# VH-VL binders against q86l99r1233to1411, part 22

Target 1, 179 residues: q86l99r1233to1411
Amino acid sequence: SNKESLPFRRDVIEKVINHLRENSLDTEGIFRLSGNMESVRGIVKSFAHGEPNLSFEVHNISNALKHYLRSLDPPLIPYEFFLMLLDARKNEDAETIRNIFWKIPSDNRVVLTLLVDLMVKISENSNVNKMNSKNLSIVFGPTILKPRTPTLDRMALMTETQLQCGIIQTFIEDFHYIF
Short names: E, the ipSAE of ESMFold2; O, the ipSAE of ESMFold2 at other seeds; V2, 0.75 times the mean of E and O plus 0.25 times the DockQ between their complexes.

## First folded at step 4 (VH-VL)

Design s9 (framework fv_adalimumab_6cr1; at its last look DockQ between E and O 0.92; V2 from the best seeds 0.00; counts 0 for: pae O 4.0 > 2)
Fold by ESMFold2-Fast, scan of step 4:
Structure s9 (fold): chain C 179 residues (1-179), chain A 122 residues (1-122), chain B 107 residues (1-107)
Amino acid sequence: as target 1 above (179 residues)
Amino acid sequence: EVQLVESGGGLVQPGRSLRLSCAASGFTFEDYAMHWVRQAPGKGLEWVSAISWNSGSIDYADSVEGRFTISRDNAKNSLYLQMNSLRAEDTAVYYCAKDMGEDLYGSGFDYWGQGTLVTVSS
Amino acid sequence: DIQMTQSPSSLSASVGDRVTITCRASQSISSYLAWYQQKPGKAPKLLIYAASSLQSGVPSRFSGSGSGTDFTLTISSLQPEDVATYYCQQYNSYPWTFGQGTKVEIK
């Protein structure tokens, strides 16, 4: 079926992240446990319309944000930064990762900062919510950082995925150094 | 209608290899973690391996670590288990199972395939 | 690893009886426990998750309770189609572990 990407809406994403910051930090399985499928679809539609509907249970809102971010084309971290970030992660070079972060366009960078700050706060409550930095990196790595052309080799894709997750884990764990 | 269909089981000699496949339909395969669970004849259930939606997280039971490799192909809605260095104690029905939670494993298994029998015998 | 122990290993009861199966964890697992039903020659079917939440489509005569280390599956009025082996499973900590199973038969 037709895969339709949604436009990047900084204002919508900021409102949703602020709502989750206020309401989700102690929620078990945040971003992982499923919401109601129809509710999630309706919320994502409201994001595209520019009027986020935040009157739903928190799992519906968090899943809607996650799937909205996955549908963005170009992704939150623009395609041009993909290979250079993977290379820096492969070399375990946090300084280069920091330098690349500050080259990201300002609207994308502000949203990325808010999203990672939310992930930091969630991971700080992982004793309650069960979502540590590794878990969040698996959810958001390939969600916000991906290539223009996906690899077709399964083993190469697995290696690439580990680097994508590693970048987001670095963002969370080295937040105050990078951001 | 959610369906999981395993294939690739059979009779194999100790020390050899076998590859199991699981074909998924009726749900958005790429959004869910997947598991392999086995059951030796007349015995109980044993969790074997798990893989996250994007292969970013993979875990194995101690009994199979280093010998088995779980993988997935989201474009084909398929889950795989490569079983190397097979032992008599690996004889079991192998079930493909879906995690209830999105992306990561950590919940119960809400759907199971019919299973495929692997017999390791000389 | 967290050890899951079920009691009894088997039971025989009459149609209409209340059946109780217990499951004990060697360490606290909060409410991260699922119950499965496996009929002969079939794959397991999820009945209960999060210790007490009934899976969609499962008859209301099935219920779960407990937290921490002690858990119970109850069948309020046993039916012929309930003949099966029942398994508890903890998903609190890796690796996930199952109880040894409880076989339920009709007298």
Scores: ipSAE 0.576, ipTM 0.858, lowest interface PAE 2.1, mean pLDDT 91
Fold by ESMFold2, look of step 5:
Structure s9 (fold): chain C 179 residues (1-179), chain A 122 residues (1-122), chain B 107 residues (1-107)
Amino acid sequence: as target 1 above (179 residues)
Amino acid sequence: EVQLVESGGGLVQPGRSLRLSCAASGFTFEDYAMHWVRQAPGKGLEWVSAISWNSGSIDYADSVEGRFTISRDNAKNSLYLQMNSLRAEDTAVYYCAKDMGEDLYGSGFDYWGQGTLVTVSS
Amino acid sequence: DIQMTQSPSSLSASVGDRVTITCRASQSISSYLAWYQQKPGKAPKLLIYAASSLQSGVPSRFSGSGSGTDFTLTISSLQPEDVATYYCQQYNSYPWTFGQGTKVEIK
């Protein structure tokens, strides 16, 4: 791809998630509404350099987090877990999903736990913010769980996307069992 | 500078096919959803199709479903519209449009190409 | 499908006038509405997203308001370069739909 890969910075991601926990739970359309492209680009750059700039309107920050997570190489959920998670979801096997989660490297697990906990908090306030677990799973599924080599078959891509969303929805809805 | 450049328009007979392309530059193409929007001569805007950043979600207007196929190649920064079984009512300027967001929820079209004219006439 | 009804279909105003264009959705679209400006022979240009958020580079004389079903685009002081057709567009649910357009001219 023509996209620059970005390094994983656990401390930066933690600061951004904590900022959103404090500032986004009552924001309508959080993670659904887009930000300004120039602002989002600048904020992502600040994340990548280890100096997160959070002095922006909350939609710009939430969108910058999405773009940063999408740009990670390796991704937040490392490539080797992709097929096993999709297979476990296809079989509706939440116990296997939990077992796979606990095999993920510890720094990634901490960030993933914080991210999914944020999604749980947002979904619990969905009467106000209009973002339930399904909405959030559509946003985050393909963002944090992706194959090393994407298929060129369009039908397979659509099927993978449904499974990716389903895994994130399982994380949110079964948070206390899995995490 | 964000640029979207459509190509592949022209005069074609009813029932034939045409393939439109849109070349993108000045932004990270693979981060955003993309759309086709059309405008018949002297008429308003009509949304045609959408594709998510990774091609994992796709949607079509009822008027084109089953005849048109949207696709993208993120390595080439390119969006496509394969138009089969063309009809007179498909005559329009076709715009490539960048979504502000990455998925099909969308947030509006912050950048548009200049359009390519498709004329379907016997 | 969500029908977007835009009013008026055309208007003429003097330079410096306050201009208001309305857009009504056939069902609630929350705040998921955009406004576009299109000049003859040109592509549309985004003015307003999320009903009221001003796009970068758009003059501050443009503003948007409303939520639910009733939305308004306002030009606080009409300028010669604002002669164009204006479209609203909902992005609440597919298929995305546009209003029919409002042609703005200067007397």
Scores: ipSAE 0.370, ipTM 0.787, lowest interface PAE 3.6, mean pLDDT 91
Fold by ESMFold2 at other seeds, look of step 5:
Structure s9 (fold): chain C 179 residues (1-179), chain A 122 residues (1-122), chain B 107 residues (1-107)
Amino acid sequence: as target 1 above (179 residues)
Amino acid sequence: EVQLVESGGGLVQPGRSLRLSCAASGFTFEDYAMHWVRQAPGKGLEWVSAISWNSGSIDYADSVEGRFTISRDNAKNSLYLQMNSLRAEDTAVYYCAKDMGEDLYGSGFDYWGQGTLVTVSS
Amino acid sequence: DIQMTQSPSSLSASVGDRVTITCRASQSISSYLAWYQQKPGKAPKLLIYAASSLQSGVPSRFSGSGSGTDFTLTISSLQPEDVATYYCQQYNSYPWTFGQGTKVEIK
């Protein structure tokens, strides 16, 4: 990977999520449709510097959030939780997933709660915005939950991706139980 | 400046194999889904294959499924297409195309390479 | 598979003319449609994404409209450099599919 990691800035992420909560619930294809690549890069830099610039069309902001979250090292769900979450999902064990979530550091849990709550609100309006829980899980699964060392086996990677998506889908669909 | 440069095309007999490469620069390659699109001489465009940013999702056109394999190496900013059991109808210019999105939902192709010609004939 | 049908297959117009090209999808694709320009011997270039969003660096004489099944690309004042084949493309569902193309020529 040639990507440089970005610092975790809880206050920035909270501002961005709150902005999207106010401005994106009716937006078709939110988190699926792209923004302008140069604008998105500039917005991501503003997040990393602690000065989020939200004076852009909403797709540029949603895409900047996706790219910022993917650039975090450690990721939003720290590396040590990856294997245990995948195993719990493989066994369809929502109780274990909840127990693991509550072991995540508190700053990360706050951001995760806000992010998943946003996804719940978007999915509840999917007739308008066309983004249901499965769609959102595909966007956010590998974005916020990733291994320290990726597998090189293609079939294992595909299975891993399905489980990552399944965990996020569980967060959305069982929000009130887990969070 | 975004650049996509394909290589590996050429003349080959039916039933043989070729490997296409695409070298990317000017953007964060590992943030985006990548595609192969082909165009037979004098014809329209045909989507061939897609791969998500992390290789976790892959899809193929029915005409190439089972014969072609898409892959990527994010450390080398490179996209690949392994083409086995080539047929005359595979003759085309093959384009490397950058998706505007990262997953296979996609958002259209904002940048294309110059293409590499594959000719399959006796 | 979603079939994309463009009309017309070719057209000839004078510099300064308003040109319209239509694209019809065999089923609803919402706004998940792109327009590309391809000049002879060159790779396609993105003009419009999300049915109506103008790509950076594309002249403002290009515009797109439509949602669902019927879409239009408009060139408000045709220029000599607009001689090309134009393709629509749906990205609603795989396999992604292109229209057959519309060749635009100058008289």
Scores: ipSAE 0.320, ipTM 0.764, lowest interface PAE 4.0, mean pLDDT 91
ESMFold2 (binder alone), look of step 5: mean pLDDT 94; pTM 0.948

## First folded at step 5 (VH-VL; framework fv_adalimumab_6cr1)

Design c1 (at its last look DockQ between E and O 0.88; V2 from the best seeds 0.00; counts 0 for: pae E 4.7 > 2)
Fold by ESMFold2 at other seeds, look of step 5:
Structure c1 (fold): chain C 179 residues (1-179), chain A 122 residues (1-122), chain B 107 residues (1-107)
Amino acid sequence: as target 1 above (179 residues)
Amino acid sequence: EVQLVESGGGLVQPGRSLRLSCAASGFTFEDYAMHWVRQAPGKGLEWVSAISWNYGSIDYADSVEGRFTISRDNAKNSLYLQMNSLRAEDTAVYYCAKDMGEDLYGSGFDYWGQGTLVTVSS
Amino acid sequence: DIQMTQSPSSLSASVGDRVTITCRASQSISSYLAWYQQKPGKAPKLLIYAASSLQSGVPSRFSGSGSGTDFTLTISSLQPEDVATYYCQQYNSYPWTFGQGTKVEIK
C-alpha cells in the first residue's frame, strides 16, 4: 500500500479533540458514521502539517482524527505497552491497567486522557448520540493499541481485537479510577 | 480514481470451489472495511461477507457460513472470497464493495466493482 | 435478521414528477440506512448514506429522510437518467440487508 506513517503532533490532536468536545456530543453516530473520503483526506493532510483545518462537517473531523491516530508510528499507546495491557485485561486487572497507563510517556498520557474523556462525555450522552462505551471501544481499540509485529494467525487476531476493545472499554468505564 | 476489479468467476458444477479476487486502487485500501455482495440474475442484492480494515473482525451471511471464507491482503490491495461446496443457489454476480468506514459498523458502500459472474449448474 | 420492506415494487412517472420510495425496517435501525441506484447491467451506485446525507456527486434532486423504522427516498423532479432500480440497505447490525428494490420508469 502507499499509506504514510504520520508524526505525533500533540498540539494538533488537542485542538481536534477540543473541537469535537464542543461540537459532537449531540451528534448521532459520532465516530461510527463515515465522512466524505476526499474531505477526510484533506483534513488528515492538514493535521500532518500541523495546521488543522476544522471548517468541515463534524463527521469529517471525527473520521480524520481516527485516520490520523491509526497512521501514527509509533501509535498513541507506544508498542512496548501492548502485551502488558492485553495481559492485564485478560486477567481483568484494572489496577495493573492503571499502573501501566501511568508509565506511558507524559505527552501520550495527556492526549490519551483527553481522548478518553471525550469518549466518556459521548457515552454519557448515548441516549442522543447512540454511542455507548462498547461502541466507542470497537472504534478505538485497534486504532490506538497495536502490536509492533502483527500476527498472521486468524484466531490470535480475533482474540487481540477483543482484548484491544476491552482495554478501551475499561478506560471509559473506569475512567476516574485509571486516569 | 477509485477502482475495484473482480475476477475469478465462471461456470462450475455443484460441489466445486472457486476463488474470487478483487484488486483495489485509487484509495488507501488498508484503511477500510471490505465486503462481498451478490445479486442472483434478475434478483435483488444480498450481502455475503465483511472483513474489517485490520483483519480482526469477519462476518458472513448464514447462507454461506462454513462454506465461504473472506480474506484480504493489505500489502497487495486485494480482497478474496474462497467459495467451497458451491450450490445452484450461489449463482450470482459477485461484487466487491468498499465500506465508507473501517470497522464492521460501516456506513454503506461508496464504491463497487462491476462484478464477476459465478454460475453453478450441472 | 432485520427485514427491509420497500414500497412500491415499481412505479412509472413523468419527467418532472416528484417520486417517493419508502423503506420499512422490521426493527429500529436508527439512521443507519443507505440508498443505492442500479441501472441495468451496472453496479449499484450510492446515493444517500446515514438516511439523509447526500453522497458527493449525486444531484441535489435526491434526498433521504427518516429514522427508526420508516425511511423515504425522494426524487424532487424526475429526470430521464433516473430510470433505474433503487435499493435501501440497513447497516445497523449484521447481516446487512437490502430491500427488494423499486423499479422506476418513465411513462
Scores: ipSAE 0.254, ipTM 0.724, lowest interface PAE 4.3, mean pLDDT 90
Fold by ESMFold2, look of step 5:
Structure c1 (fold): chain C 179 residues (1-179), chain A 122 residues (1-122), chain B 107 residues (1-107)
Amino acid sequence: as target 1 above (179 residues)
Amino acid sequence: EVQLVESGGGLVQPGRSLRLSCAASGFTFEDYAMHWVRQAPGKGLEWVSAISWNYGSIDYADSVEGRFTISRDNAKNSLYLQMNSLRAEDTAVYYCAKDMGEDLYGSGFDYWGQGTLVTVSS
Amino acid sequence: DIQMTQSPSSLSASVGDRVTITCRASQSISSYLAWYQQKPGKAPKLLIYAASSLQSGVPSRFSGSGSGTDFTLTISSLQPEDVATYYCQQYNSYPWTFGQGTKVEIK
């Protein structure tokens, strides 16, 4: 909790996602394999300053996106949607998940749509890149959907994590219905 | 400079408990999964346990499940291993290891501590 | 569990020789493999991740190759400071497993 939160920069995220769409669909382990820690740190700083530096090996850029999104406060999916999405997922209610998505603020919806569309494209090429919808949901679930006040109860935290991943997996697998 | 410093090792009788600590510095601890890996004297490496960046996922080797508890305190940049019901076969150097990734999906260990020796003997 | 088999268990070579260590997984692990160097009394040190990516600060004489089940660590020109035990490790699935190690010595 000593980590500084970073500002939401829609224009930066759009540029990064577009770069990854052009350069990552054939990359084995994209979003799973890590990059060089010092390079990733520098790239994240460039995102926060509004001038993304994308002249790096693609794993450094994908990891920088993960760390940038994790550092957002509020998260990409604002805090007030957390409990209602988890409840809708618990009930396996994709229609309610869709209705909640359309209540999310417009700028956040645009970025979320671009991000999930990237994940769909990656998962459609999983024979090559080895990253299916479940793999991607593990990466992005807790990163973009977080409670305002995290529980310290371990069983509840494990259940929340499973539901967070499930919501992202639903976004990917039911993309055209929800988005 | 990344540093991982283990402590809490020592000589302990079978059936007793011991708590290991690992102090982390030089990186954003709360962004990464953390692991314990052990090496019995003169033997190879054995993965013991993992904990995700956000506490949300935990896993254990079968040989220690039910006896060992991994935990972390992100505010203190610290990783812990509570070792209960110790057996002679738990004798090893225990390493704190940083995952390159954040969740238990994992990406390998880019940094290791120097280790702390646990000896279980009567 | 995925068994990792290293070959050879030990080797001796002269300074300047090309050294090759192999690692075989009992089932496909894609490229989710790391190589570590461990000197006596020291912690392991990461050399290669993702089967072929060189860790920062590791000399360029080290390289990794392979995917699926068969992997190779190569030292292009063995140096005295490369005397160590080398381990491969898969991180495709839990439990994460290591090879039994390869001890490298100078003749």
Scores: ipSAE 0.235, ipTM 0.723, lowest interface PAE 4.7, mean pLDDT 90
ESMFold2 (binder alone), look of step 5: mean pLDDT 92; pTM 0.941

Design c2 (at its last look DockQ between E and O 0.34; V2 from the best seeds 0.00; counts 0 for: pae E 4.9 > 2)
Fold by ESMFold2, look of step 5:
Structure c2 (fold): chain C 179 residues (1-179), chain A 122 residues (1-122), chain B 107 residues (1-107)
Amino acid sequence: as target 1 above (179 residues)
Amino acid sequence: EVQLVESGGGLVQPGRSLRLSCAASGFTFEDYAMHWVRQAPGKGLEWVSAISWNYGSIDYADSVEGRFTISRDNAKNSLYLQMNSLRAEDTAVYYCAKDMGEDVYGSGFDYWGQGTLVTVSS
Amino acid sequence: DIQMTQSPSSLSASVGDRVTITCRASQSISSYLAWYQQKPGKAPKLLIYAASSLQSGVPSRFSGSGSGTDFTLTISSLQPEDVATYYCQQYNSYPWTFGQGTKVEIK
């Protein structure tokens, strides 16, 4: 597609995640409920410019983070790791998933660790926020783990999506083993 | 300005097929889930089908599953509904609708097309 | 499937009146509820999402409240242009379902 590609800014993502850790753990539907589209677009632009504007209602911030991560090219989990992670997930092989994670470039690993740790904290409070590990994996699977060239085969796409979600769910549920 | 322009409706006999199209503009089409919703004459709204931004999640109402196929072409900013084995009960105005959410879940329909009428009658 | 029941099915009110429409879900849908306005011959228009969040460009006289199973759409001061049918819709789980609609008329 010709959508806007955004630069990877580790410092921005860290600030946004820390803000969400402080302000979102009690928020119902965090990362699932929509924000205001105009506000979200403005916040994403502030991320891209390196000075995140976080003076917005928390759903606008969480939606901006999703959009920002989805717009990264290369993605947060670089393209090279897509097929090997999906294969490890098919085999239910958490040890291989861990080994692959530690091969990811260090700046990406730091950001991924912070992001998954946030998801762990949200899921631990799911009685309040209604977002368990499964719910969060559905949000983040296709967002941060994607192929360089997507298939056009509908059945393969559905299978890939299930595996993408499964990998993120594994990251959350086995966080202390993998990370 | 967000626009959704539908086409392909018409009068058809039971058992026949139609293909509906929806041309999208004014937003980044590949960022959003898309839906079909229908409204029988004088009746309420009925959700028909959804397709996620990445093609990976597709859902149908029970009444159309197995007969209708939703698809999208992100390169052409287009949404489609292939309607096979049409029945009188499928008579409705069909709307394409943009989901306001950027994830695979969905969050409501912030923009709707004008609708295209499908009449299934012998 | 989650059934959505609106009340009343129709109402008449004067310009300036406060109007309240309720929507009940057959099971908890948390805050995953939207309200739409539909004028005759027109496509529906989103008013409220996430049970209480006002969509951009919608007049502030519209508001939504509730969570779980009981939800309310309120028009604080009815205007002539608010004559329409109003629908609630759950998006907690597929299949998404709508209420049967509430027709609002001016006396």
Scores: ipSAE 0.283, ipTM 0.749, lowest interface PAE 4.9, mean pLDDT 90
Fold by ESMFold2 at other seeds, look of step 5:
Structure c2 (fold): chain C 179 residues (1-179), chain A 122 residues (1-122), chain B 107 residues (1-107)
Amino acid sequence: as target 1 above (179 residues)
Amino acid sequence: EVQLVESGGGLVQPGRSLRLSCAASGFTFEDYAMHWVRQAPGKGLEWVSAISWNYGSIDYADSVEGRFTISRDNAKNSLYLQMNSLRAEDTAVYYCAKDMGEDVYGSGFDYWGQGTLVTVSS
Amino acid sequence: DIQMTQSPSSLSASVGDRVTITCRASQSISSYLAWYQQKPGKAPKLLIYAASSLQSGVPSRFSGSGSGTDFTLTISSLQPEDVATYYCQQYNSYPWTFGQGTKVEIK
């Protein structure tokens, strides 16, 4: 309640991801390097309004998408899937991860597919952009996969975070099997 | 104004422990990777450890692995280094450093604290 | 580990002189190199990132060049406030490593 919550707008996220797919694959540090924070805040506001303004340098757009996704409540992967996915990752069970993905609501699945496809394309060009699957998983793990009630136990938090990142890394590395 | 303030240094005997703290302000701490870098008196700079914005990746220099533990508390805008089994060669000024990359580490360090001195001797 | 070797280890020059410091990597680091300035008793200050990009607030007399293994920091006209030790640092791959430093003094 202390953080702003923004509405899930499938059509906005799709437009932004498609823009980045066309403009970011050769960009060093995409999703990692900061943009102009005043610009980023304005762009996030345009996403929330439903009319994304993409006339900005690519780091501002990627940062805006990242921060918009962080602000979703519920997150892109709905809360009820959190423990199931972490348990499947802990057991190294990619088949179960795939089965859980296909139970996610259709609108969220479409967006998640586009987002992970973008991450696959970026990681395949990591010799240029320096963003491999592990780097991207660190950015997006807790961004899109969150517990309903966060733990206050520091050891549990670190373990959960590593599993959250691992799920996204699995999505990227096993994309064609899962999606 | 970005500010990093280290504390917790001091004089300790070999084999003892210390915990360093770094208080951050002037930027959104939870968006950035953070590092510890040290400098022995009269010597050059040595990277010690890094932690990503979300706790998802942690790395250590070989010389401290197994003895030092980096951690962060994003709610308190604080970075920590737990240093166990201290040796004389750990004597240095320890700097808290902000990665200029937003989420993932290893892009260079745009802001540094003024450091805290750790002296390990009998 | 990527070893960073700076040259010279120290130099002395007059105000107004052009000063060059070189940094050589033991393996290619593309352009993933930073330069820092450190004065005694103070923390390092970032001057250059990505081999040639000037950090905000750094005077334009500082410039960086190079790619691959050979890099240069240039001070086009040395000023009294530039007396410091200068370090290069690679950020191409773990572990992150620094050169041993170049001390710059005024004659």
Scores: ipSAE 0.417, ipTM 0.784, lowest interface PAE 3.1, mean pLDDT 90
ESMFold2 (binder alone), look of step 5: mean pLDDT 92; pTM 0.941

